# VHH binders against F-box protein At4g00755, part 7

Target 1, 377 residues: F-box protein At4g00755, of Arabidopsis thaliana (Mouse-ear cress) (q8lg03)
Amino acid sequence: MDFVNNLDTDTSLSILSCLDDPSDIVRASAVSRSWRQFVVKYSLSKNLCLKLFHQLSNVDHIIETSNDRNGESSEAGSSSLMDTRLLEKEHRAFALLARGCMSSPIESCIADAIRASSTDNYPVESILNTLEKRDRIGRTPSYWSSTGQHKTTVPESLLYKLIGDLCLITEVSIHPFQAYFQRGHPIYSSHYVRFRLGHEKDNSPHYNNSQDKKGEPGKSSIESNYVWTYTSQEFSMAQENRLQSFQLPEPVLCIGGYLLVEFLGRVQTQEMDGQYYICVSHVKVEGRSLAKSFRVENVDDNGKFGLKVLSYNDPKKMEEMDAEAGQDMDAEAGQSQLRNLEQLLNLLHRHPLDVVDYVWPDESDDEYAESEDEAEP

## First folded at step 24 (VHH)

Design Fa (from L6 with L99S)
Fold by OpenDDE, fold request of step 25:
Structure Fa (fold): chain B 377 residues (1-377), chain A 119 residues (1-119)
Amino acid sequence: as target 1 above (377 residues)
Amino acid sequence: EVQLVESGGGLVQPGGSLRLSCAASGFTVSDYWMSWVRQAPGKGLEWIGRIYSGGSTRYNPSLKSLVTISRDNSKNTLYLQMNSLRAEDTATYYCARESWNDDEAFDIWGQGTTVTVSS
């Protein structure tokens, strides 16, 4: 039953507004031409995306790359036609965004380590070490270390660039470093961790005139150049030599592609100097990247930005199509050798001497140890 | 087709320098972590270093002083600069794309380019 054609607009909107999955809106738009026109006309894809991801409210305009402009002759169509084209563009972009947010694989979202609030022995103990999954490379320890502090309340932070300007972040994992080369093998963790997601401030020259806002003296120089659009709760971090996962209460769409990890409450002193340090061997960020589909352009002081669509092609399909197009030549022999090399490298990476078996806790062994309360009679 | 093609290998004298190239196709090299790996004759694979998608680099400490990894995004090409080459640096050198999956270290490999350091 085509209710869009048979019902009044308000009723149809009411019905379609009950859809909570952006994919359902996309599916609805595929039902018929009239349904598509209705979905486009009332910006249902956009509206649903905005409901799910409030950060998208700052989308000022959509930019499409010229290659997709094949057929639309620049005829100065009526204002109405321009409006329709804009709505169509919005629908396409938000439909793609919705698909990316729902269907993109969960992967590591860190592209690079940008800056630490402090570093004890730079560059040896730099934030770059946190990109490594290991606490050592060969025989060399691999970790970031803060400078020493006498006060436990002095926070530290690590700033990362994400792999995309748009990333749906679900989980952050931190591995406190255990100094196995120090007496007592201290673990330099923090009591709490907090996460911020955001973007770089537009360095447009207009910000130079506000000389007078004496930034609050306590904001680290790192925070001054970024706008944080999301701040998590404080998560308790155990003083343990393991990768600890912190799941965000809900998936958070990061716009601008920056993550700040804050370490709150120092725990461990170094024996030699009696100062508190924070050391981290690894940081992992998991989520869904939209980097292949979108870029963020011209983030203004209000956080408004241009959403640039890079391609409407499914990045997976492009990879698959590119993979299928290459299958015709005698690549079987080379692929076998490469697979063998890959296996060998994977074995080398898995070799127990270099692999501290980070037993990634298999999510499976939620063996609820039923504590048999042996009721002693 | 997604592929990596190494080039620039050859014969070099001890103390010489060599720059290897790794041309990527079918994907954007700057979107991935990329590594250089080598295999000397009769030896296992040795990791040389990595360039992150953001452009930072990490090296094997044993080789750090001798190697530099860089990338040209416009050419979609990875580079390995090697200096002060020694006989022990004789190997086949591979570029590899690092997997985003935890189960696999590398998902794409080149065919390798051979470097021979000999007087």
Scores: ipSAE 0.020, ipTM 0.478, lowest interface PAE 4.7, mean pLDDT 81
Fold by ESMFold2, fold request of step 25:
Structure Fa (fold): chain B 377 residues (1-377), chain A 119 residues (1-119)
Amino acid sequence: as target 1 above (377 residues)
Amino acid sequence: EVQLVESGGGLVQPGGSLRLSCAASGFTVSDYWMSWVRQAPGKGLEWIGRIYSGGSTRYNPSLKSLVTISRDNSKNTLYLQMNSLRAEDTATYYCARESWNDDEAFDIWGQGTTVTVSS
């Protein structure tokens, strides 16, 4: 029996407002026509999204790219009918968004590297090297290096573009670089790391490697071109040659798709010149990308934006729901690990390689010859 | 069906140039990191280079002066330009999609196209 039809509105709202899981709101809207009408009428999906991610209060309007609404005409002068169609559109968009934020798989979220605040030996030691898991390809080192500084307090930063315009970010991982070719094998980490998430002020992003010239970032580069809507705590970074993972206290919805990694406090000098450097071999960002379903359009000066829906049908999420009793991530992860292992074993057996020490998974990547290296699975 | 189809291979004289294509279907190439990989006869896989979602490229250091990777998003197609070809560049050339799931390195491979460099 549909209990909503048997209760007054205030009691029904009290009961349904206890639903704090997006899956429960979707299930409630599918139980009956009256339950769906209730969820839509009182904006329960939108309100849940706002409760979970306050950044969504900046959604100004919903844009649908393609839908089954061809042939629907706007009725002139009908405010009640227009309100109903608006509520239906909002319900569809926010229900999909809530499902994506809770159910999309955790994936690597970096699309590209944009700029460093400084780069030694540009472009050889540039930010692009941080997208490689290994600290070398064959005999060639793979890391980003800041310029040298005599003061320990000069910070550095790395700027990345994330996949799509909407990503739910959970974790950032950083691998400080150990200069295995220098006496003492120094590790050029920082004391602290901090993360910022945000969007570009200019809708025409321009990547320019020449702006990575040595020195601190200027006002006309990172600070003047980006708006940071989230700034993390400072995380302590160990001077250790391992991938160090920094879990955000709560998942953060990034609108606009940019990440800034800030390195605070220098800890290691280079013996040749006595200057402090920060060097990083790998940066990884994990989260749930919503790029298949959404785009962000026209962020204005107040931070308001349009939410464009690209597709309402995500076959991966639907298939995962149907398979809940018979399938889990451990089974899929195990099969993926086996496939990657087979690829690595074939690579190792087919090529003569110079191999240096590595420790899996608490150390750097495998040390393969440059011509046949594979990313670690 | 998610597919990668390479084309443009063939017989080329030493010192020549060749441009390979990789047409993708079932997904958008600019949403992924994409790589070119080759396998010489009787040898294992050799990574050539990668193009990132934003268009940046990275190459195997031993090949970087000989190859260029590019992408045409309107055709959903990757390209590998090879110059100054040598006999040791004789191989089957594959394009491959890097997985968003960090448990896998590459999740989609093409069938490959064969390049033979001989005089």
Scores: ipSAE 0.470, ipTM 0.790, lowest interface PAE 2.4, mean pLDDT 75
Fold by OpenDDE, fold request of step 25:
Structure Fa (fold): chain B 377 residues (1-377), chain A 119 residues (1-119)
Amino acid sequence: as target 1 above (377 residues)
Amino acid sequence: EVQLVESGGGLVQPGGSLRLSCAASGFTVSDYWMSWVRQAPGKGLEWIGRIYSGGSTRYNPSLKSLVTISRDNSKNTLYLQMNSLRAEDTATYYCARESWNDDEAFDIWGQGTTVTVSS
């Protein structure tokens, strides 16, 4: 039933506004030319994306790469034609964004570890160790350690760069480190963890003037260079030597590609100094990256930004085209050796290296046998 | 076509230095975690180190040789600088793209380049 042509505009808008899936709006736009014109004219794709991902309200403008401009002759068309072109551009961009948010594979979203709020033994116990899935490399422990604190209330944080300027984050996983080389094998966890998503502050000279805002006493210098657009609830973390997964209540679109992991409430003391530490062996971030399709440009002081569309090609089709272009070479022989090498490497990664129990030599109580020198008479 | 091509291997004297190159095609090296791995004659694979997408690096702490991993984004090329080479550093060296899949550590490998450290 073609209700767009048979119903009044308000009724049609009311019906189409009940769609909660951006893909349904795209499907609606594919029904007919009249339906497409209606969807574009009323920015239905944009409006639904903004409803689902409020961070997109800070999109100031859309930038398309020149290669997709094949048809736009720069003729100074009527203001009405310019408006229509802008609406078409918005529809394309938000339709692509919606597709990416819904259909991109769930993968690891960490590109790099940037900084820890503190590090006890740098670089040995640095944040970089948290990028390793294992708590050891060979026989060497792999973990990040905070500095020691007497107060349990001193928080710590780990800052990560995500793989894209736009990432839909679904879950963060943390592995508290168990110091198996210490007496009692203490687990240096926190009571709670919290997550922040955001972007770097524009280092434009205009941001430097706000240095005089006396940072609240206790905000680490790290937080001052970033704007956090999302802050999660506090999640309880168990004092257990396992990867613990924290699912966000809803998928969160990160704009700018930074994640802060906050550790709240210290739990474990070190026996030697009686101070509280937080140690982490691994951090994992899962979500959907839009890095192949979008970039964020010129984030201003208000958090407004340009959304750059890199390509309208389906990232999956690009991967499939790259995969198909690889099939035609006689690489069967090289692939078998490489698969064997990959399998060997994967086996090396799967074999728990036998924990050589560092048997600390028991300090044998040297019983000083007091030789009673029998004084002969 | 997605490919990695190692180069720069050869014969070097003990105490010498060597720089290996890994040219990528079909993908952007800076978008992936990249590793160097080596295999000595009659031994298993040994992970040397990686460069993350953000440009930081991590190395195998068991390596006694001084190694530096770097990248030139303009050339889409990965490098392994090795200094103070020893006889035990004799191996075939591979560059590999790390996989994000939990089932596979690496998804793309080079053909390898052989380094021989001998007096």
Scores: ipSAE 0.380, ipTM 0.758, lowest interface PAE 2.1, mean pLDDT 83

Design Fb (from L6 with A105D)
Fold by OpenDDE, fold request of step 25:
Structure Fb (fold): chain B 377 residues (1-377), chain A 119 residues (1-119)
Amino acid sequence: as target 1 above (377 residues)
Amino acid sequence: EVQLVESGGGLVQPGGSLRLSCAASGFTVSDYWMSWVRQAPGKGLEWIGRIYSGGSTRYNPSLKSLVTISRDNSKNTLYLQMNSLRAEDTATYYCARELWNDDEDFDIWGQGTTVTVSS
């Protein structure tokens, strides 16, 4: 029944606004030209995306790359035509965004480790070690360590860059490090962990007005350069030598592509100095990346940003094409190799005599291990 | 002694490309955040971009399409690749080490290398 043509606008809007699946809106837009026009005119794709992901309310404008502009001549059409073109652009972009949020594969979303709030014995015990699912390289321990503290209340944090400016984050996993080389094999966990998602401040150092950066006394230098648009609850972390998964209450769309992991409440002291440390061997972030489809541009101080569409191709097809092209394996493998090399170099600089048989992690084995854990009924 | 030394500046034609280098001594560049900054004649300092200790990069939005920052850890050297240079890109270019303190963003600066874009 073509209710769009047979019902009043308000009734039609009421009906179509009951659609909670973005795919249904896309299907609705495919019913007829009139239905498509209705969906576009009333920004139904955008409205649904905003309903699902409130962070998208900060989208100021949409930018399309020139290649997808087939030659529609920029004839200065009527204000009405410009408005229609804008609405069409919005529809395309938000339909793609919705599809990406729903259908992109769940993957590891960490691109890089940016900074730790503190590091003991840098660079050997750096945040970079947390990028790998290991607690050792040969015989050498691999972990991040905070500096020691006398007070249990001193927090620590790890800052990561995500693989995309838009990532739908679902879960964060943390592996507390067990110091197997210390007496008693202490596990340097925290009582709680908390997660923040956000973006970097567009701090072009305004070199001119040096006076007004009264940094609020007490915010760690890490927090000052970022805007956190999401803060999770505090999750209890067990003092156990295992990867612990923390499911977010709902999927969170990160705009800007930064994650902060906060460690709250120190648990374990080192016997030698009696100070509390936090040590982590691995951090994993899982979710859906829109990096192939979208980029965030010009985030202002109010959190408003431009949404740039990189491609309207199906992200799955792009992944399949990239997988077929072997190019993404080379870049990630190259980065992993570079990281491994850097770690190796750091190890060699410390222990020139320890020929550690560096077993390069065969990237092939990590794909199989993740598939087996999903298959337990 | 901790030092940064920029090189690679010179005269380039409009539309040309240039790669600047910043050699570090006394510290490891990969252990720090490193930035490129420029100063045009009679203008203030302009931030170009940063490479994080982890290797990720951030750029000034106004320059993002024209610049790429990289490093070679084996050489302890930072690089700035610039493409499609314009007359407005004429400046002295500096590399700087970023500090993690609230008081000063940068603690170590190079002497700078001058880039002149002219026909």
Scores: ipSAE 0.006, ipTM 0.245, lowest interface PAE 10.6, mean pLDDT 81
Fold by OpenDDE, last read:
Structure Fb (fold): chain B 377 residues (1-377), chain A 119 residues (1-119)
Amino acid sequence: as target 1 above (377 residues)
Amino acid sequence: EVQLVESGGGLVQPGGSLRLSCAASGFTVSDYWMSWVRQAPGKGLEWIGRIYSGGSTRYNPSLKSLVTISRDNSKNTLYLQMNSLRAEDTATYYCARELWNDDEDFDIWGQGTTVTVSS
């Protein structure tokens, strides 16, 4: 029995909306032609991805490379056919995105170091030193150093480029530098660290007509050229000579591929000048890169962007999924589909829908106590 | 198949210059961190420098010779320009792809190209 054909649309949507794993939606779309059409028609893959990653709400359009267009004859089909093709394209793209977010290996996500808010002895104490795992190369110390400050409240920041326009970031690790060549071996940490993810502002000449908004006093020159779509909480950093890992509360999809590490509250003074410094020997960023599958194009001032699909990893499986939609499912394919449905049902049974027992208010029988007014004689 | 092939090694006089090439196949060089490493006769491996995927470069501060690492993305090729070569620069030179994982620094190596600096 084709469940989707036997249930009303709202019930079917309610059931399929209980799927919290995008891979389950993709599996549901593989159950039958009717299920696929339902999943595509109601954009279930897109909607689930948007629920998990709110940054995807800024996807304006999807771009596929011409090699994947082999089946789209340029025939000006009816508006309905165009709408169906668009929905199918969305389904493919968001299904691929979901797979990438779930199954891509966890790796280091730093492509390059872009800029520090300050550097004491450039280029010797450059941000590039933070890309080294060790605090030394041979006998030479390897660390980034801020300029000295008299005030502990002056923040610093390090800007990195990520290995993709789309990266799912899970953890950032920071190693405060211990100056082993200084008396007392001071550790130049901060009290707190904070992370921002975002993209570069479109510096296209068309947008530069916005007047001199005097940068808010105190935003570093680095912050002015970027749009930050995520800002973490402040994490406490220990004044210790070790790599310290900061787990984000949830995986964050970075769009545009930039990370800012902010250092808040200076803690250590240098003996020679009495100023506060921040020094870092290593920064690590861990997550899942989608760089092999996706690019971001034309991020506007509103944060809207084009999502370009570079390749579908398994074009054969997509063609097989499209070709199996055309061949009469022989009886053996029916058993595989039933197993997939049973798995889906078992998944649905393992998530007890809190059946809110609609306690029908018991119509309390208003026993109209007929007060027999005993007419006294 | 993923491969690195070094070329451009040979005999050079002291004070001379040499440009080594490293051609990559099976992957895009600009998507990875790439290093040059050398091994002198009877010595260990010495890291020369790196080019990051973003195009920034870093060099070993202990190097006495002037070196420049670059890449041509259109040719999928890395380069090592060496100037003012000395006898101590005599070595086999390797290009390597860096891994960003904790356990291995390099996953792909070339076969190397030999540079001999002699009068």
Scores: ipSAE 0.847, ipTM 0.945, lowest interface PAE 0.5, mean pLDDT 85
Fold by ESMFold2, fold request of step 25:
Structure Fb (fold): chain B 377 residues (1-377), chain A 119 residues (1-119)
Amino acid sequence: as target 1 above (377 residues)
Amino acid sequence: EVQLVESGGGLVQPGGSLRLSCAASGFTVSDYWMSWVRQAPGKGLEWIGRIYSGGSTRYNPSLKSLVTISRDNSKNTLYLQMNSLRAEDTATYYCARELWNDDEDFDIWGQGTTVTVSS
């Protein structure tokens, strides 16, 4: 007798839908077969992920590695069996995604620099220099520079590839460059920065054949080859020689693995020519990479894509899952069910019930087993 | 299981060329930033260059015209091509993996291969 079996479906769904933490849905599915069946049947893991990350509404289908195709039975194909297999596949994928979004380590997410909208003295002052934390290597300055402009309103941008097709981005940090070798030590910051996350267009011939090229400047090339599914607010940037961190209001799931940093409003002229420049010594992006678990496949013209699962085992959660699975089910299942019920009641901010239907471990009725004769050896 | 093994070192005359290899096992080299580093006898470590996950390369400015870093993903192997070698290029050469694409942290190093340049 568990909580799900004793409550109306609407009441059980209301209680479980109040969970804020995607890991709580995954833990609820581990309490008993009844709870797992309920979580799978009502797509609770998928729906929570969709609430947290609207970009996941573009997942068209789940692709499992070759094991999915190898395991299909010749008689599997009835509508109810196909529905059950779809729901199980979705549950596995979105449960893994939820765990990854909450528990993967925070790390640097830039894999490579692609190009800038303009570059002065190419390639010496190119975007690759922004991946170096220091503003010099030995005696050589390390920074990216735009070309000069007489108008303060001409923007600039830097395009980066992230370490995977799925990254949960939390923070972007930018270090404006101070030209220590120029009179007055000017700082070539911008007035604002803005961040875009997105994917490469699949129909672009030069990106579908091989590795991304670097050093191709131009805003028209960037706009024609990329689709931005997230655009941040404009953040004020100070004209100060320090790493400036811009925390996103909420973590953002980047589908497709590209980051654009836009610099808006020029603030500093170069003495020699009177033109405005933007110069950056370092760009860093931090977040959680899901690249070891997932890949994005076949983004179509509507932004729909396949979510390919590469591995169902989160390496950082492997030992925790093994420890839970290896314990005595009778004792641990009873304690886990009671703790989870208490957690759910506390989450609803209600008093504990005087009488709580206790969820019993998976055990057979001993009344029937006692009446059956055992075969002798 | 995770391992980097350098090879291709040896004795070479001044002005010669040499290609070093770094075979990786237990991980995919294109998932990480990878670097070549050297240490001359009695001196500290000197960074030579890096290949990023996407294939871009960046070099120590003092060595830029003398070295080329490349990667063969089908063999899971990095290469360091060195040209116009001089006696000052005598060193032990290492490949190294950068932790989570962070250029402050190397977490895996090879044992090194020794290059001696003399006449």
Scores: ipSAE 0.508, ipTM 0.810, lowest interface PAE 1.9, mean pLDDT 76

